VH-VL binders against E3 SUMO-protein ligase nse2 (nse2). Designs and how they scored, part 4

Target 1, 250 residues: E3 SUMO-protein ligase nse2 (nse2), of Schizosaccharomyces pombe (q4pir3)
Amino acid sequence: MSEAQLKTSLEALSQNLLPGNQNHCSFDFQLKEIDDSIKQVIKCALVAAEIKNNECLDMLDSGIRELLDAKQRLLLMQQSVDTLANKTSENISDFENKSLLDIYTQIFKELIQEYEEKSDYGKYGTQGEYIEFKKTIWHEQNTDGSDFPSMKTFFNVMNTEEQEADEVMVYSATFDNRCPLTLQPIVHPILSTACNHFYEKDAILSLLNPTCVCPVVGCEARLQRSLLKEDEILERRLRRAQEISNLKEA

## First folded at step 1 (VH-VL)

Design p4 (framework fv_pamlectabart)
Fold by ESMFold2-Fast, scan of step 1:
Structure p4 (fold): chain C 250 residues (1-250), chain A 120 residues (1-120), chain B 107 residues (1-107)
Amino acid sequence: as target 1 above (250 residues)
Amino acid sequence: EVQLVESGGGLVQPGGSLRLSCAASGFTFSSYWISWVRQAPGKGLVWVGEINSDGSSTNYAPSLKDKFTISRDNAKNTLYLQMNSLRAEDTAVYYCARGGIAVAGLFDYWGQGTLVTVSS
Amino acid sequence: EIVMTQSPATLSVSPGERATLSCKASQSVSSNVAWYQQKPGQAPRALIYGASTRATGIPARFSGSGSGTEFTLTISSLQSEDFAVYYCQQYNNWPLTFGAGTKLELK
């Protein structure tokens, strides 16, 4: 096979496997299914935290980690295709006499091994979905006004002084329960799916004519009624924040 | 080597106030959660509270909320415990311990402790 | 709050013997239990975390086990330096709570 034919075959393979490709988006569907499953795990965790079922919470923690591993595996498969395409375009002579599948398999093996060798903190501690999972449990179980701790606190991190300084640390302050429009504590929350900001329902609906720009400073998201949804987790978090505020006033 | 050294303990009258300090060395202080743990003479360990790495968040034992305030000065590698409205029941050795509510909840390094005696 | 109950309060043993210390939680704490050793006049020292994982530098004769509400610390072939008070601690729920301790004393 000529080098031009090999390059063409690799480009076609890349186009068929990459998420967001206009001709094929098979990975996007699978990623969405995993994301939907993660959201279900978080909803289950909220209930398990309420009834203080720690065995169930441990099972859900294992489950969300498996879902995150599956998501990462899928992303690494895509990255392996990209890496294959780039390597063959930069040094095609090294790959002329090799199977494309064999080359792909070796790239993927190297990437997945690197991921599997990471600590649990390195795999999950900086992932937005896992952080949300831990925050959901924390806020339900800690009703005394305590702020959410650093993600490192949920892992067996004994040698933190020797760790990389660039590790992402996520802290939460006391949950802000004030509406940006009314400047009062939110009673009936509504969530924007366009920008993830939330408001007093009646206040934001009064601004729609039939659309409006998000009132949060620096947010340029355009809102319409169909993008505003009630969210069970948000409602519970706001109830919690109000209870904490009431306790601090006492 | 990692060291935590508490100071500021002493005799205080009931209703009084006292501020304890914990001087840290041998590690990147600004990267760690630090807790205060107390132990009454001849009794067990009682967690007082904790502070996060940058000092923006604190958590306290519910029974000790409003009596104790934890703060830190990362530029000076120093942790503080402000104690107000002290009673005889607050008599204890106060330890500074590296750690907080982690998966392990493990306090891997402890100071020598400083004794606070609340007596008339 | 979760109450941690340790038993026995005092255990009298001789060097070379095996000691088993118990710790019970008032509700499930999964495997989120740590053990500490405290010698007279000294600060506590971390021994075990995650119910069964030895902290750095802790001798192999120390082993932990358990999950849920029942936990044990076992010290095989006791050495003279092992005579101390041992505390269990849960870190599953707020606030962090310790047991009252088990004193290991020379027979």
Scores: ipSAE 0.000, ipTM 0.375, lowest interface PAE 20.3, mean pLDDT 77

Design p5 (from p1 with heavy chain D99E G102D G104S S105G Y107L; framework fv_pamlectabart)
Fold by ESMFold2-Fast, scan of step 1:
Structure p5 (fold): chain C 250 residues (1-250), chain A 121 residues (1-121), chain B 107 residues (1-107)
Amino acid sequence: as target 1 above (250 residues)
Amino acid sequence: EVQLVESGGGLVQPGGSLRLSCAASGFTFSSYWISWVRQAPGKGLVWVGEINSDGSSTNYAPSLKDKFTISRDNAKNTLYLQMNSLRAEDTAVYYCAREYYDSSGYLFDYWGQGTLVTVSS
Amino acid sequence: EIVMTQSPATLSVSPGERATLSCKASQSVSSNVAWYQQKPGQAPRALIYGASTRATGIPARFSGSGSGTEFTLTISSLQSEDFAVYYCQQYNNWPLTFGAGTKLELK
């Protein structure tokens, strides 16, 4: 991709605003905006890796960490409200002489402190979006078929049994390049915007009449043509996975 | 003119069974998915389930999965809802509704007039 | 299941006024929301789908907007025939779910 494309993508990302930080029962809009921003950072990282702009990659790494911190803060605020509501509904009399705001504040402080006490590895190294960010960069920079290294290689952390378990869970998952319908490697991927599952384009389209349920076990998302989109990052990931598979089979 | 006409509703005792029909005309019935939607008196709309164009696949609301069965006879242009183990909370007007989709989205574009099912002693 | 929450429950308005009806989903449903109108003793009538696309035959005074979790139906200049109950519906996930409805009543 070109330098001009990278500049355009970075300008679009910088124009994205984080929604307000109000205490409320639902932050769905704010969470969606953060998730969209994270996706854009990963797209920018792919372009920056292609043109070998390591300075830009360092900035994007800082940016995605800030977005993940913001996302976690919103989730913990929602959890604190839900916790307060559940405690209040279970025994109303326990709260008659107490400030609800003070109780909320204490719940939130305890949860956010727990998060802030985690190492950088604990915060980001086990997070799916950050792992995807690092894998995207790695595969573009290492085209020789080298395996993606342990996430711990990107962090200065002491090995603990708990953190080691999290790392093992991350690396036990393979990026499956097989279509759930054909059971063959995907050649022309199409992504469901409803459930983020992906399929061989012609196979899923032939199943629509005019709708179908997602064929992935346990997924109840209703699919129709308008919800199926081509995704350039997914296409590149699948091509890379196929190259690695072919190399290992050789 | 697209028409859907429900029938088979009536009074049934708790624990009883009832089969509703939906007669379709004015379109190629065998080309469309069709849903059942119910509405208790004075309450909102609740989706019951759906059936695909050839009748090979059905989906149900989780609370109704083992209680209701949807089927269709494309030769007769008729949709059915078999209801078993009926309780007072199943009292509702039952609608059949045609599913429509295009590049802009999905909706129930045509509905029948509804048939009332009353479950009481 | 995805819960659809509509507000207000009831609205008393006069002909010629603007009405704005809210629909909130418990999780993101993209733009996969439809709106229906129901008059007493009648079956529902399709109004809007894909959050903002008008169904066939629906007057321009009806408009829909929104994405993700927040959706609105706007009726720009109310006519006497518009007094009815309005339902939003998500079709992003099974089971399909409707809001509890907003009743638009004549002042």
Scores: ipSAE 0.000, ipTM 0.392, lowest interface PAE 15.9, mean pLDDT 78

Design p6 (framework fv_pamlectabart)
Fold by ESMFold2-Fast, scan of step 1:
Structure p6 (fold): chain C 250 residues (1-250), chain A 122 residues (1-122), chain B 107 residues (1-107)
Amino acid sequence: as target 1 above (250 residues)
Amino acid sequence: EVQLVESGGGLVQPGGSLRLSCAASGFTFSSYWISWVRQAPGKGLVWVGEINSDGSSTNYAPSLKDKFTISRDNAKNTLYLQMNSLRAEDTAVYYCARLYDILTGYYPFDYWGQGTLVTVSS
Amino acid sequence: EIVMTQSPATLSVSPGERATLSCKASQSVYSNVAWYQQKPGQAPRALIYGASTRATGIPARFSGSGSGTEFTLTISSLQSEDFAVYYCQQYYNWPLTFGAGTKLELK
């Protein structure tokens, strides 16, 4: 078989590794389902944090970790097929009489074992979804204006190799709750998905006719209604910042 | 319907040999790893060994490596266990068991045969 | 060889109660544990794999938990058909090893 034909066959194998009906055989479909479930867990965490239900939060933490494990398993299955494709395309004659399935299972076993042996920090501490989950809970429970701590503080011990896997996060201690248009504290926020700037809802909407340029100095993003989204987490953060401001002025 | 049917068990004298068979149906036999697992009367489960999809690789329990040989004939959808130098402690029901999901790295046994009894006695 | 130790050897319970079965590995097997049910005269039946994932067709009353060296099988609202022997198994490293079993019997 040609290299192109072999690659196509191995890619088809990757897409059909999941059990179930044809609707559930796609890796993309399963990844989308997991991502949607993760978003639902984060929304539940916001409510549980608000009512201070620690048992529910512990259960949700276990749940999101299980979803992230499932996601990683799917990604490693794809990586294993890609590795197999690269090996067989380079040395096709060496694999002429060998079971591609058996070679795949050995590759996947090694990759999944490596993942399973990682610390909890290595598995979850650097994942964007888990960071968002922890950040959402932190902001709801910490009403003193404290900055979100390093992810490492949520895990017991990390090795030196995992240190280099840390995401670099830049976070300002000063959270500006003032609208660039009204110069007043924001009451009803709306977020631009084009530039991640936020505004007082009515103020920015009044500038649309039907488009406008972002009013933040130095930002050239063109805005329209479809790019502006209400953000529940942003609303809570701004409410929190305003409460702190009011306490200092009292 | 997935089925595994063991055969070849019976009474054997100590020091004797016996060959067990496991006939597979209802699935693509050549795509699955299969194990032999034994259970002495009134005792627990003991893994004997396994064979990969094309028969090119086998793994055995260390105590049984020199006595037992696993092979397969994918054209006949049949798995074999060759047992040599049998002793009283080899008396057991022998099951063949299919590995559920080798592609995803979960290796539980999803389907088991009904087993075949091997009795080693004089 | 990884040794799997199950406790108790026998557990006496009544229908409707909750049964908790323990399985301990001599070294970490991460999540690579399966649970099987065996009734007299029958072959084993898969219940749980990956420590916590139910096999196809297994009722929701069966749940598995644990990671590393300590694992638990829980049967909630016990039914009369659940009285059987239960085995745990590790598939992290070869040779594959089973626990000695826990017999669940009517009180």
Scores: ipSAE 0.017, ipTM 0.550, lowest interface PAE 7.5, mean pLDDT 81

Design p7 (framework fv_pamlectabart)
Fold by ESMFold2-Fast, scan of step 1:
Structure p7 (fold): chain C 250 residues (1-250), chain A 121 residues (1-121), chain B 107 residues (1-107)
Amino acid sequence: as target 1 above (250 residues)
Amino acid sequence: EVQLVESGGGLVQPGGSLRLSCAASGFTFSSYWISWVRQAPGKGLVWVGEINSDGSSTNYAPSLKDKFTISRDNAKNTLYLQMNSLRAEDTAVYYCARSPFYSGYDYFDYWGQGTLVTVSS
Amino acid sequence: EIVMTQSPATLSVSPGERATLSCKASQSVYSNVAWYQQKPGQAPRALIYGASTRATGIPARFSGSGSGTEFTLTISSLQSEDFAVYYCQQYYNWPLTFGAGTKLELK
């Protein structure tokens, strides 16, 4: 994915967050739009991580935090209404001649202040959406099978005793990047549409006279030039596999 | 709301050709990768191929690359599947399916209702 | 290509029961697995993506778990509308592949 595609994705995200749509003011619709925007940020992060654009990733991190703050604000507004309703129904006489708006405002102010006083780890470090955002970036940048670190690693947490106690995931590289003919990593792939095996282009072409049998052990497919095709995505997958291999060697 | 509507299916003789269309509405079509997925009667789902947001790149299942061509017209919000050299084994319901925003080689968040292609003498 | 194997092929259950559906990849796909629900005559509907994230509008009774090669879809309290065929899909490597499906039917 290119820088141009990333820019276009970010512009679309900005348009989705515009507050000017008066036709869709329902609370449920607003929460859904925030959730959709969070998903879009995560997709943009995958692209930014793939092209190693750390500046964009920092911007996306700020953006997802702002979306999570907005979501929490809406939830606290609902909680404040529910709290007011419960208090007035429990003892209606205690609220005779009192401004319900003033009582609501005080409840909301107390709840939002409590939230705003939380550390960044307290606000974001335990949120499923933010964890997914960080995992998505980590796995794309660390394709060598490294374990996802503790969420506390991404925050300036003073207590270091439990930094390594968070969820652990184990991965292994699975895409085979070696040519069966050269036994070397494939640089210019070509795919057999007859058997779905792939090879170094020049190596397999040198075996055609005008046909040959697939060199993969156990494969009896007869190959000819018309069955061999270049594939851009296979090339991208092989480049990624080679990057993983190179990282392990380093 | 997001909608994808396939059309163009029908009965085709073996060796024949057919072009399917998928009309998109309710979203910015030019911002999404779209795939074709087929399902033979009573069988499972099989990915056919995909096309990127601006139509400059296509990816196909290896066994179908020489037979099928995916294209799109962003001005008309329409996706196409050109099918050539059809065989009985190509009989299936063909779905167009949307990948998440600007993302290829991904899962599908919305699907059309499908159009049936029957290849028979 | 990565082969996705679903089990069982058919699961007979009653409303209110828990259903557990399995999906196994021939090689690690990390968390790049989605689950779809398909009712007769209808298009598939996305349920889960990223192995465990519910798609928008999907009830909490649907949950996904797993990573690497072993994945599970769980429906905690079956409703009558949940009887359908369920497919898993990997989107880690080309070409994109689906499991053969698990049919959830009334006991």
Scores: ipSAE 0.000, ipTM 0.387, lowest interface PAE 19.3, mean pLDDT 78

Design p8 (framework fv_pamlectabart)
Fold by ESMFold2-Fast, scan of step 1:
Structure p8 (fold): chain C 250 residues (1-250), chain A 119 residues (1-119), chain B 107 residues (1-107)
Amino acid sequence: as target 1 above (250 residues)
Amino acid sequence: EVQLVESGGGLVQPGGSLRLSCAASGFTFSSYWISWVRQAPGKGLVWVGEINSDGSSTNYAPSLKDKFTISRDNAKNTLYLQMNSLRAEDTAVYYCAKDIYGDYVFDYWGQGTLVTVSS
Amino acid sequence: EIVMTQSPATLSVSPGERATLSCKASQSVYSNVAWYQQKPGQAPRALIYGASTRATGIPARFSGSGSGTEFTLTISSLQSEDFAVYYCQQYYNWPLTFGAGTKLELK
């Protein structure tokens, strides 16, 4: 293939895999179908929790994990193509006489291996859809107003870098109220359901075009508007912590 | 100096209603979550419920949510507890308590007001 | 709901001695435990929060320890003003729950 033809083909492939282009993108259709399936699993979980069918809940838990694995696989395939396109655009001569398929396969293999080596907590415990699934079951089974516990409660979590990454979600008197984007106290919080990090709403929304990478250091989650939610428990904890911060300044 | 002063307690017949007040001073009342906590004579502490800084959100102990309503008037620096369908087991000293931390630790308490439910 | 169990119900000690009060949660509350002191006819006063952090103005003789389900309040050198009822409270889950109290009394 000629250099010009190769460049054109790679650009077209990259464009077709962008999450914001749903009209003629096969991966956007597949991602939408997975998201719709996850929503149906959550609706089924609400009913199963209501009638206390634990066998059904266990099957639904397995099902949502499989759907999340499928979703992540598609996102990593997209990331692999974007990585390949960016490397070849920097210096096409560096890839002269090399198999593009072999380079793609190596990039994808490395990314999927990182994901597959994660603990169950690392794969699912920080995913917004799985958190919503667990919250839905919890609130239906605990109608007494009990607070939803830490996601770590549902997993056998060992001392790993994954535990350390979740420290931002630990609620206490030491809770950090600062937005990673503005470096100022958060006034209007919005929570990422992909990574459980939170931000000033307008700041993160202005960064989307239509997606962005989580601005928290070390976090590689890709964000889009549908993954950003207002969370009443988070808002409550942030308001309390900011009130205490204001008291200390006074 | 932070101060909370409860009032409105007294003798009420079973099935009756009563409204308690808590007057706050010495801090920016409109910036804090406040809870009601009760204590039956000679017994331990029992959390009743809480209200957020602007009054838009309330949370209650499950056994009390259908009988009790918490509200606040930030212009008057006053917290309220509306108590309906009272029974003998609701007899207690009722405290208002200021939250200092995001995790429901109470740094200042009022002196309490006694509610006695008896025929 | 999470049940908080305090032991002993009463503890008889002399001034200058060390007092150790126990609090057990029915499930893990991590470090989300506060301790309060209450004297007859008075409102409770916060002593410890986060299991081990002293509240403002609380003397160094008061210390808290523990995590998960087992917590301890220690008073290293008892003063006459320390004879009171002590309550532990979990704030990990709603509803907020208190222990039944430990009465510290003069031996």
Scores: ipSAE 0.000, ipTM 0.374, lowest interface PAE 20.1, mean pLDDT 77

Design p9 (from p6 with heavy chain L99G Y100S D101Y I102F L103T T104M G105V Y106R Y107G P108Y; framework fv_pamlectabart)
Fold by ESMFold2-Fast, scan of step 1:
Structure p9 (fold): chain C 250 residues (1-250), chain A 122 residues (1-122), chain B 107 residues (1-107)
Amino acid sequence: as target 1 above (250 residues)
Amino acid sequence: EVQLVESGGGLVQPGGSLRLSCAASGFTFSSYWISWVRQAPGKGLVWVGEINSDGSSTNYAPSLKDKFTISRDNAKNTLYLQMNSLRAEDTAVYYCARGSYFTMVRGYFDYWGQGTLVTVSS
Amino acid sequence: EIVMTQSPATLSVSPGERATLSCKASQSVYSNVAWYQQKPGQAPRALIYGASTRATGIPARFSGSGSGTEFTLTISSLQSEDFAVYYCQQYYNWPLTFGAGTKLELK
């Protein structure tokens, strides 16, 4: 059996074990659907935070956690396929009389059990999507420019063991609505997916020939047009920051 | 045709032990995950645990992990449930149930045995 | 654990009528729900899996629907043989859990 044939067979097997109606979708398609749903939850959270609907925010928090659980399940299924492929390639004769499906389900069971036994902080506190969800809500509710607190603040991290095991550095920075190129408040933002810095759209596009280095001091990311994306959440955040700035000036 | 036949149930004293058997026929027993499910008189269904196709892995309901052991003998097409430290609350009909090929581990059960009654009473 | 809540506990209906049975999960189980029929003194019988797929040999009058946390079993044009207890089950996560059952009885 070729490597490609084995991978195809294992992928088909893992899809047969996927929870749900067994839609004939690839892992990539299912992950994209979950990621799109997560982004939609974050956009809804911005609106709910803006109108101060705490009941809706609590429901959205539960919803994003469920989506992250589903995403992790799919990722662990992929990891289980990879683990099985590595085990069978290591010693094919050890598996000649065993069901690949059973070996896969045992690997997956062990991995998912490990995930399910994690604390809420361990599951969600270090996930980029959940951090972005919490930052989006926090910045909308704290318009005075206060720094975003540690993710551990949102969880009851009581045990020293749990705290040390899952300790992750979370960068928090004061929000700035000025473009590094124009030194003026941003009107039409564009976000770099390579370094997460943002700029006035026309200013950064004028520097591309066809690439440039990020103009932010200390950043060496090389930018090209395909890495620059419009971001609705960023646009709303910048608009809000500008409105507050204008009010303070009077 | 697929058949699962449980046996070994009966009256046992509190604190006692009992071993249940499930004899399988009409399918390749060694290819399927099999579960034990119990039902107390007049009550609903409660999952006890499961065992994989070659017997190398088992999983149990958290409340039952320390008192029940599932095993199998693929040469005899037979599944076992060893029950220790039995209490009145363990009185139930015990079913063996076959996991569907497409829903292994966390599967629905496509075939069930007729059940065997275990009564824990003094 | 995921708690499965069935309602009503008992449903009184006449032959030829339509019965609708509800099952709610305490958290999303997507489409990982099965339905079983159990008659007095008998083992459960698989009816539906994947929330909406009929098991082999199950008549078309049985249909399942729902996803996430809300699920429904519908029995159209009830036959005398359909009076039984019905259980829903989630198989999304450990441990596997069943609802407490809905008893269909003759009106």
Scores: ipSAE 0.000, ipTM 0.378, lowest interface PAE 19.6, mean pLDDT 77

Design s10 (framework fv_fasinumab)
Fold by ESMFold2-Fast, scan of step 1:
Structure s10 (fold): chain C 250 residues (1-250), chain A 120 residues (1-120), chain B 107 residues (1-107)
Amino acid sequence: as target 1 above (250 residues)
Amino acid sequence: QVQLVQSGAEVKKPGASVKVSCKVSGYTLTELSIHWVRQAPGKGLEWMGGFDPEYGETIYAQKFQGRVTMTEDTSTDTAYMELTSLRSEDTAVYYCATGFYSGYDLFDYWGQGTLVTVSS
Amino acid sequence: DIQMTQSPSSLSASAGDRVTITCRASQGIRNYLGWYQQKPGKAPKRLIYAASSLQSGVPSRFSGSGSGTEFTLTISSLQPEDLASYYCLQYYSYPWTFGQGTKVEIK
């Protein structure tokens, strides 16, 4: 296919991108729009693979992941509504004088946090649409009859020691759970919104007077109390990393 | 729908090893996170280990570390659990169970179980 | 390790009765709790996940509640087919741990 055809297809796709924000349309309609957009991404990927445009393929990969995130959010919202409806129909009197919106919000919050805590492999590597996307690219690029590899190979690439930290996390517990100040595993994490580094809460707070430079080697970010936030996802991730480490060392 | 079909019952002597299989149908093994749970006769359920997609590796319960190995063959959509140095207290029904593509929606589907008897 | 304690260990009830099983975690697990039903000679089946979310295809008479350390599974109108052992599972922290189980018998 031509580059002009690819550009036209990408312009059409951009009109169908739905961010995570809610709108007045039904969830069924929004889900259909997302599914149609995913199909268009896959068609564009075939063309981009044929002309060997890796920059375009990288953009399409990011795009399909965003669409899959939006799709899962909608499905979890529907699941939360169904859960609330079932609980209410079982015993209406148990929910008198309670905010149904607050109950819904709590159900949804737990489900969405569980999804957001997954690795890229967990979010995308097991999704039929993403698998189809990767297979489409693979078959176009590998016309010699080579078999499509395991999806895990697209997320578990450790060919060098200089591998990026984000990508290393899918192999094993290489996630650095130690505080740069205490050199101990973090128990009570606090996250810097300025540089995305994290620390033992009491240790970093004791360093502020009223500001300090991030203690992570090579980081020049200036920190102040307002830039330090507690993060539930980070706390669970750190706890899981420590648990995996403890199980391996037993 | 997802179905998990396990290999048949085994009788082993103390000190031997056993390898239980779990064949996935209805979906590919790459779309699932497989875990293993055992149950001794008349007792409760015990988690042995499973694949953690967040860290990209298989995690084993401390009690089984050094004796258990969980592997997958994606070409046949079959997961395996091998337990070595068998003891009489390893007599149990061994189950494979999966979380589906929803991730930590644990144990949506279960195999039928494989009875492993360890006796002299 | 997080210890899960169920009560009662066993119970007998009549069809139509409301049955309650409780599960206590030795430390806070938020809502990372599931309930499983195991009928004699069969593999377990998930009833509830995230402490209170009903698994698709499970009858609406089953419900879960609680958060943190105290959890409850309720069967609002016991049926003969509900004869089974019931287990809670925490999946908040590795290693994942089951409660010891509750046997439900129907008179």
Scores: ipSAE 0.012, ipTM 0.480, lowest interface PAE 8.3, mean pLDDT 78

